# VHH binders against Mitochondrial protein C2orf69 (C2orf69), part 35

Target 1, 361 residues: Mitochondrial protein C2orf69 (C2orf69), of Homo sapiens (Human) (q8n8r5)
Amino acid sequence: SSCSQARTMNPGGSGGARCSLSAEVRRRQCLQLSTVPGADPQRSNELLLLAAAGEGLERQDLPGDPAKEEPQPPPQHHVLYFPGDVQNYHEIMTRHPENYQWENWSLENVATILAHRFPNSYIWVIKCSRMHLHKFSCYDNFVKSNMFGAPEHNTDFGAFKHLYMLLVNAFNLSQNSLSKKSLNVWNKDSIASNCRSSPSHTTNGCQGEKVRTCEKSDESAMSFYPPSLNDASFTLIGFSKGCVVLNQLLFELKEAKKDKNIDAFIKSIRTMYWLDGGHSGGSNTWVTYPEVLKEFAQTGIIVHTHVTPYQVRDPMRSWIGKEHKKFVQILGDLGMQVTSQIHFTKEAPSIENHFRVHEVF
Below, E stands for the ipSAE of ESMFold2; O stands for the ipSAE of OpenDDE; V2 stands for 0.75 times the mean of E and O plus 0.25 times the DockQ between their complexes.

## First folded at step 17 (VHH; framework vhh_8emy_2)

Design t4 (from g2 with R105K; at its last fold request DockQ between E and O 0.62; V2 from the best seeds 0.75)
Fold by OpenDDE, fold request of step 20:
Structure t4 (fold): chain B 361 residues (1-361), chain A 122 residues (1-122)
Amino acid sequence: as target 1 above (361 residues)
Amino acid sequence: QVQLQESGGGLVQPGSSLRLSCAASGFTFSKYDMHWVRQAPGKGPEWVSSISYSGSYTNYATSVKGRFSISRDNPSKTLYLQMNSLRPEDSAVYYCAKDRYPYWKGSEFDSRGQGTQVTVSS
């Protein structure tokens, strides 16, 4: 009775190499420009630049036929974003004892969201010059405001001139910063390895261990070639308090068009987005002056409004919803291309939904 | 009903110190930013200082910066203004003011107290 021990060949578990596609989603590095002067050297703003995805691909010089006119690089599109209240740099927000819960809506995160919404575009975040109590954005360089950042709009504050010169200077600074390899990459993960070289005195003559030169990975300094302003197109986005800048630009349109450079810049603006505009000024959260909006209608700029119940159904600020409706109505009556959407209408008004407008517009 | 009661004002000499207090009631004190405003005779109201609802952040008018300190005690519902190095130009009625909006919704002066007189004179 020969018990043939059937050796159960244990099937070798094919360790499926989980190709961890560590898609190193190369976190597009934001360039921070800490002080960019506008038209007045005393008026400066911080800017954050997120470059378009395509600029880091070295054109492998395929030996292309020399006779093909290098297709003029497609007109580089720029998105200019004006943040709202609470929004700041991610590092500041995470440490903010009052605003830390809103860290997902940091300037860098919103720039990233906008980069997905506007592919192949440069994303510029134009930070306010002051924040009251580290939470209320005050765009003092763009609009006359009180201590809390509530705007007093006028026709001659110089917001267009300031914005134009900020862009000129920011473009120049971004070119120069890239040429100088001094990309202060706000890498979140720069653990300052304090290599405390403890001077261990130990004398012993041990042999020349080849100091593995940590090959400094050539962080290929993505050559942000800031596009020429002359061939650039623009989208302007105001969020919440940032809409006060857009509003001030509307008030200045008539006078701003008298300057040839500013008029050329105005003509390069394709679209404007008002994302859940709101402030505590009691009025003029949305521009409702027919004379101002008539000048705006002559630009041919496409207008998009995306609002939430947090602003337009606020019982404490009931003017906001009324003015929004009137703004959209007047623009429609003037024959402008205007869209208006109210998001989260089935949900209770919330500051969370106020921020979530960035994901759905 | 919102009630704000200022106290601690008086007649003092230049260079002296004074501490104002404001007792708050009738609202959730810890949800609102608080402000000090002053009004001198024949002048409009002047913002002096603000403090966030948690007490973590403060701002000051340029005229008082480095001399005045705003603070709050949320459990006792009391706002304070420590005034140091007082000057004749600091003479005014000082008002405690509640912000209109809680937390992040905005900032605006809403309700104020009756005020307390501060007079700085030699």
Scores: ipSAE 0.902, ipTM 0.969, lowest interface PAE 0.5, mean pLDDT 88
Fold by ESMFold2, look of step 17:
Structure t4 (fold): chain B 361 residues (1-361), chain A 122 residues (1-122)
Amino acid sequence: as target 1 above (361 residues)
Amino acid sequence: QVQLQESGGGLVQPGSSLRLSCAASGFTFSKYDMHWVRQAPGKGPEWVSSISYSGSYTNYATSVKGRFSISRDNPSKTLYLQMNSLRPEDSAVYYCAKDRYPYWKGSEFDSRGQGTQVTVSS
């Protein structure tokens, strides 16, 4: 509500202001896209968007001003998040008899966490198309998968094309929804919906004269830009099972860059995060093939890996830790910028700490 | 020393119903998702149905959805498959299978029993 309370200041005190309005505005720009087609109309995914706060250009209804009919949208950064097992919309998770205890890691709540981690970025959650037993994520539209969602990677599946088309269509749908007051008229089967993310401990304040809604009288500063692919840049994040999508993209790099549009998209990816990757199947949790990683290293993409003992110190899935070390080692030897961190090493492996990687990466 | 024992198979006419049981021991039954798989002569195994560790959720292969119903009784450590409107193409050896991983750690077939023969013919 008020950032001008610097009235009470002592030497040595921080006296900082908290502006929870900015965090609440960012969370409240969340939009659910229920059916977004990808490379094939029959291969659709659900997406959740948490829009970037305080930027964008809306058409002004200002009488008397000269019409500016060809505005250039500003460059944008987009974070693409692929969730893991168990994660779903908050309402679904609270009604799940087995998964309700993990409701703090719903798609909406993670989107809010990511918005704080990546300020001034659009946050996209790209949901899997199938869940086995309502809890195991299966990324059938991105990678050949068995019935449990364990991947069989190849160079030709088409994950890059699917992701690219998914983004093209999602950006168009979100742009239309913004223009039509949260209504979406993409087609009969595509309806956008709003979401809510309001964990009170994620609210952050603003400081000083940076508050524009409390102390500001200029109404022109309230413009927003819709999502746009023009000059956009991307960060890709896979968590847990969602890492299978990132892995499939690596397998496809050599073939996928032959398409001009896909190559431009690949070149717009700045950073990729693997967060505590893991799945069943006995292998292929981390990419360890040198020829695949050689192609990846040529991209110059910044790589981050963040893992916990839940995945990398699991006796039942002992390949995961070995593969993670090999992945990091090979990319480092190829000269790629790679960071790697193991979190919670003094705590017993737990699914709780697996999810808490979102708080510490 | 996981033990899974299927029973309840037999020879039946098309359109009949049959109920399979699977008695489980040697592991904490209520921690694991369970599955039914079947194998017809000359074919590989085919997944039929799965049920979550609490029994709250089920999945079915398209070929059996609407005709088969999976259930479990955790106190008695027993898995069931109710098969209705049986067809000749349902003829197979039916196996119950334990998931390898408890709770949320993933899904993968682990141990299975000897199976029980279901034959649908007139």
Scores: ipSAE 0.717, ipTM 0.883, lowest interface PAE 1.2, mean pLDDT 81
ESMFold2 (binder alone), look of step 17: mean pLDDT 85; pTM 0.862
OpenDDE, look of step 17: ipSAE 0.879; ipTM 0.960
ESMFold2, look of step 18: ipSAE 0.675; ipTM 0.869
ESMFold2 (binder alone), look of step 18: mean pLDDT 86; pTM 0.869
OpenDDE, look of step 18: ipSAE 0.880; ipTM 0.960
ESMFold2, fold request of step 20: ipSAE 0.660, 0.668, 0.691; ipTM 0.863, 0.865, 0.873
ESMFold2 (binder alone), fold request of step 20: mean pLDDT 85, 86, 86; pTM 0.872, 0.874, 0.875
OpenDDE, fold request of step 20: ipSAE 0.886, 0.895; ipTM 0.963, 0.966

Design t5 (from g2 with F109Y; at its last read DockQ between E and O 0.49; V2 from the best seeds 0.71)
Fold by ESMFold2, look of step 18:
Structure t5 (fold): chain B 361 residues (1-361), chain A 122 residues (1-122)
Amino acid sequence: as target 1 above (361 residues)
Amino acid sequence: QVQLQESGGGLVQPGSSLRLSCAASGFTFSKYDMHWVRQAPGKGPEWVSSISYSGSYTNYATSVKGRFSISRDNPSKTLYLQMNSLRPEDSAVYYCAKDRYPYWRGSEYDSRGQGTQVTVSS
């Protein structure tokens, strides 16, 4: 992978801030949260954040009034991505004897792809808590799983509560981390900021009062807003094994919305993407229970399914294609807005094209 | 036709070692992750250990970690389980199991052999 090579990874010495290798610069700007508690303090997940560019920090300076309150961030959109098998941090994948060839699909690199696909959105990668043989993702904190990570869905596991609490804690930890360290951490690995000045925008330096712009690196380009749940909206994306999390959330909708905070969170979800879902176990790759899907259809969430022959035309796992078709059919009959696409239909099934769904969805 | 033949079991005293072998045929051995599973009387099957298709990665049940070592020899199509510091609770029929899927396509038990009895009795 070009992202794993030193020459590709480090072209930021000259003009790198403005070069077409934004993916490698963006990957180095990721904030890793190594232990984020969820609903149970003993159940944590690792999260990776690639923050949206933000501008327009504004402070209230009133006569005799202390600056009691930070400027309100604008409403934010957050993309929550649940990775599949094989995917890990770039550093780990490059040293993996069996998985090194898929290093372009590292958590950081996919976060960069998603940032390009969803401009001005905060990208969150939510890593599974266990990997069998260092390659098969097991989402034990979200769904009852066997030792291989195959799911057993139910209405009561608590995946919505776990996800909600992960977000609450991750947003707090990211705010704490940014407050503890200067925003220079975003520039520390970003040669682009030091090599080239970033243009100022009206929102960045809107008021006449100085943010001490003349003492910032070249310009007021360091303008990332911390993540905030206030009026936030969400897109959820499951890829491959990560789709088990989305499926579990569907099973829980009826019970989960009884909690006021979780119901508000559900109502903030605009779109859900199932990207090439697949796992072992003979069933439950796609939700096909009409009662569950009826509850889901009443949410009005926009649904996208994107699949490849690797999953839906696999003779060894023939249920996947059948279940996908049934999922789309039932939701469509229930009046839900559903997009369904099969990619690479004229190519032989391959794990390469399975990963390349990230480039075409 | 997939064939898995376990051997190397026996009756031993606590603290002893045994090495189990599994001869594999009827499939491309080097494409598949492999597993050891055991079953004691009156108990359901218990996962013991797994090894990736190249041999580079292993996993162990907590009850055996540090005492058991899984390995494979792809040229000879043989899977091994070295069992050290054996305890009475390790007594079971031990089965070699092939993963259903090659490489990265998933993980699930497929075929297993007839098993080899391990009995640890003082």
Scores: ipSAE 0.717, ipTM 0.883, lowest interface PAE 1.1, mean pLDDT 81
Fold by OpenDDE, last read:
Structure t5 (fold): chain B 361 residues (1-361), chain A 122 residues (1-122)
Amino acid sequence: as target 1 above (361 residues)
Amino acid sequence: QVQLQESGGGLVQPGSSLRLSCAASGFTFSKYDMHWVRQAPGKGPEWVSSISYSGSYTNYATSVKGRFSISRDNPSKTLYLQMNSLRPEDSAVYYCAKDRYPYWRGSEYDSRGQGTQVTVSS
């Protein structure tokens, strides 16, 4: 009775390759421009730039494929974002005893959200010049405001001139910063190579080899054509209190068009987004003046409004919803391309949903 | 009903100090930013100072910056204004004002008290 010992083959443990999706989501570094002057040297704003995804990818020249893909022209679309109340730099918000709960809506995080919403675009966050009680955004350089940032709109405050010059100066500053980073990367690699020449003494007398003229390899200076403001297209986004800037720009349109450079800038604006516009001024949260909106209708700018019950159904600020409806109506009556969406209509009005408009617009 | 009662005003000489108090009732004091506003005879209301609902942040008008200090005690529901180095131009009725909106919704003057007279004279 030959007991055949069945060798139980121990199944080798399949070492589950943890795909460390170290997707190094290369956190696209935001460039902070701390003091960018506008048209008046006394009027400055902080700007945050998130560059388009395509510019920072050094194509690792995979050596093989000779398809000289023509360098795609650098993205020339710029999104200009005007933050609302509470929003600040992430580091400031995390330390803010009142606003820390809203840290997900920091300027850097919103810039990142906008970069996903607007692929191949430069994202500019234009900070307010003052923040009342470190929470209420006051766009004093764009619009005449009270102490709380409630706007007093007029036709001649110089918001367009300020914005235009901010962009001119910011573009120049950003180009200079990018060029310096490129030069510093090259200089670090060149210094590391030269240290290893050990002086081997070998004596031998060999002959006069011809001075090979080192052909200066034409360093194809990748001409980073600084995106000219003239060839750029713009999307303007106001969120909450940031909508006061957009509103002030509407009041100035008639006068602003008289300046050739500003008129060219206005013509480069493709779209404007009002994201859940709101302030405590009692009126003019949404522009409802037919004469102002008639000038706006002549621009051909596409208008998008995305609102939440937090603003448009606020019983303490009942004018907001009324003005919003009237704004959209007047623009429609003027034949503008206008869209209007009310988000989270089935949910209770909340500040959370107010911020979440960034995810759904 | 919201009640704000200012006190601590008086007649003082230039360079003197006063401390104003505002006793608040009829609302959740700790949810609202608070303000001091003053009104001099023949002038409009002037913002003086604001303090956040937690007391963590304060702002001052340029005219009073470095001389005045706003503070609050949320448990006692009291707002304070320490006024140092008083000047004749500081002469006004000082009002404690409640913010209209709690927390982050906005900022606007809602209700104010009867005010307290501050007179700075030689």
Scores: ipSAE 0.898, ipTM 0.969, lowest interface PAE 0.5, mean pLDDT 88
ESMFold2, look of step 17: ipSAE 0.709; ipTM 0.880
ESMFold2 (binder alone), look of step 17: mean pLDDT 86; pTM 0.876
OpenDDE, look of step 17: ipSAE 0.872; ipTM 0.957
ESMFold2 (binder alone), look of step 18: mean pLDDT 86; pTM 0.875
OpenDDE, look of step 18: ipSAE 0.881; ipTM 0.961
ESMFold2, fold request of step 20: ipSAE 0.692, 0.664, 0.681; ipTM 0.875, 0.860, 0.871
ESMFold2 (binder alone), fold request of step 20: mean pLDDT 87, 88, 87; pTM 0.887, 0.890, 0.886
OpenDDE, fold request of step 20: ipSAE 0.878, 0.887, 0.892; ipTM 0.959, 0.962, 0.964
ESMFold2, last read: ipSAE 0.669, 0.608, 0.637; ipTM 0.862, 0.852, 0.850
ESMFold2 (binder alone), last read: mean pLDDT 87, 87, 88; pTM 0.888, 0.888, 0.890
OpenDDE, last read: ipSAE 0.879, 0.880; ipTM 0.959, 0.959

Design t6 (from g2 with S111T; at its last look DockQ between E and O 0.52; V2 from the best seeds 0.72)
Fold by OpenDDE, look of step 17:
Structure t6 (fold): chain B 361 residues (1-361), chain A 122 residues (1-122)
Amino acid sequence: as target 1 above (361 residues)
Amino acid sequence: QVQLQESGGGLVQPGSSLRLSCAASGFTFSKYDMHWVRQAPGKGPEWVSSISYSGSYTNYATSVKGRFSISRDNPSKTLYLQMNSLRPEDSAVYYCAKDRYPYWRGSEFDTRGQGTQVTVSS
């Protein structure tokens, strides 16, 4: 009766290496520019700047040939983003009793998302000048609006002039801020040298405490190259209520081109994105005037529309979907490079999907 | 059906105080921003004040700022307007108005009540 001892092979626990992608996404520091004036000293906006990730050009000091033309700094691309309703600074949103659930879509977080979408670009967030009840964005400096931020578009409000001067002033302020930070780093190192401690003699044989070499974390000085307007290219992005600014710019194109500096700025705009445009004004959520769009078609700007059922299938705002379709159609008929995508079409309309357009466009 | 019933209007002297009330029914009051609008004889409607659905945030027209206070009681579904330091130019029919959209989808005047007359005269 041979008792065959069944050796229970203990199954080796495959320690699933949780790749803790501790992507310490080094939270790229955003520069906040408060009260940047436009063309009118009474018209000011707050801007948030997220600088391009400097390629750490490891200057390998290869003793290279002296005649290498200094590589022209790559053309500086700038993304201008106009936020929608509810969006604010992360600290404000987390404390907001009504909107705290949307904190993931804060200005800093969206700037970070855009920095991934547009590598090697400067990301500018241009805040509205007013928020009704701390939630409805009112772009009063760009477009004539009612108390709730619903736009009344016209041809002569001065949105292009305002935007151009905001950028001029913001570029100057950002350069000055970066130059001051560079100077303050140098002045801290100079004061430490003069503590000539006098050599008191006392002999006592204190044991060799292991000098913990504090690894100086190389503060990789993000070389903030100052943005230049003259060699800059632009992408404009409007999200939700922020699309009212883009729309107003279309209404002003014909008049704006008469100014040489503004015409040069218009020619530097490569692409415009309408992300889930919407407002409560009853009409003109999308520009459908043939004469306005004909002027727009002459610019050669590439147009992208990314919308969700939250806006274009809203039964309470049925004009939005109709106007969007008409906008895309007219631009196509005019021979513009236009793309249109409806995201999350299989899902119920939701505010979550409204914001998620930032991740998928 | 949405119903808004204003009350508390009357004839008062300059410098006096008045408190308006608006009783709301037929909708989820706590989901909507609420507004006060006034209309004087021969003038168009004038926005007076707004309050967010939670009551956490308020806005006022420049003409009434520092004198008027909007408040709400969500459990009783009542909107209030405390008016202090009343002036002859505050004489109007005052309307309680519901926002068209819940929460933050947008802001627009939707349904209003019958109004309550406020007359400020010596």
Scores: ipSAE 0.875, ipTM 0.958, lowest interface PAE 0.5, mean pLDDT 87
Fold by ESMFold2, look of step 17:
Structure t6 (fold): chain B 361 residues (1-361), chain A 122 residues (1-122)
Amino acid sequence: as target 1 above (361 residues)
Amino acid sequence: QVQLQESGGGLVQPGSSLRLSCAASGFTFSKYDMHWVRQAPGKGPEWVSSISYSGSYTNYATSVKGRFSISRDNPSKTLYLQMNSLRPEDSAVYYCAKDRYPYWRGSEFDTRGQGTQVTVSS
């Protein structure tokens, strides 16, 4: 029988086992979009798409005549995840001498966790454009960053525009790729399985890594709707360093609303999760400026914060815990729906529990 | 007390090579990423290169990539910068710098040494 991650996903248990073979199958079902342009052709990001299990179920009531089906797909929900430090494609992480021990938190594996957490949703992983020393994520396309990826937030960088354009282009690219997959089901005798090396473009601070993708050209039997912006809704999730993207979006809200398309996009965001945010730089890990948070509170977006002692009880980065409490307090005072949890409070701070927030949020 | 001592600078002709060394003490060297930073007269500091705590990964500024090579020897607590094909614009005081955080906890300059002068004659 098949092994379901959803039935066995419990936090922290040493006797709990993940389904190793099913997880590897789900990783290979991820669609990698290697160069998605954003607001500026020079500013592209790599994206990873995984449809939730409900989105991939075969339709048993299909009459065999598509002319009788409704032409418009149902409204879609999309989860946008911004990874933290260390996280990369599984193949790259397993070859990394310093990071291989964290391979369970690869982009593909986290996408699988999120697909089970958010059923009937499309899961998008939006990779940073630069990694310092192959391990520190730098979101240069979203926020002004120093060489280590620590942010300098401002109102004018253009993170909303960049994110919106990434989604427009990614949805178009995914439609083309998924349409070829469904056509390949009709032409099942074509195209042998392939493995290819994808060159990575080296940047400041990155060794020339190569992304390796093994693609099966003929995936069996599943039919589902391509991603679409029409009546779509969004959940945004930042983890660790990825929280800098969410923070930058908050700084931009007042100016970003002036663009009709961006305003519509903002109104389509239902929920934002900050998962254990943290970075170097001495401050500004959580937004604590009331003028910024007043604009955010007007959106009605549901806010969740989930933190661990690794970030909020770190003597070397003592501002993080203080800023987290202030963020939650100010938004609560402004009447915004905010929930927050600190996890693993009876355990020593650890990077292991930092990553395990994905299993408990 | 963290101590970083650079050496190996000097006056050289364009196209020459130099190897800088940095002797480290007062901390567990093998836990920390290390960096080279340079500062020319009248300019602010410029990051040159970084190396991960194990030595497995390196980063370079675009201005030096392909010409400079960073390395470390963890048993001897020594950081190196091999500088090849030197140009007059490489003239600066070169500093080694310790990262503030061990392993994966973040990256930020912390302590740097006194520096060693590199002068490439025009």
Scores: ipSAE 0.708, ipTM 0.881, lowest interface PAE 1.2, mean pLDDT 81
ESMFold2 (binder alone), look of step 17: mean pLDDT 86; pTM 0.870

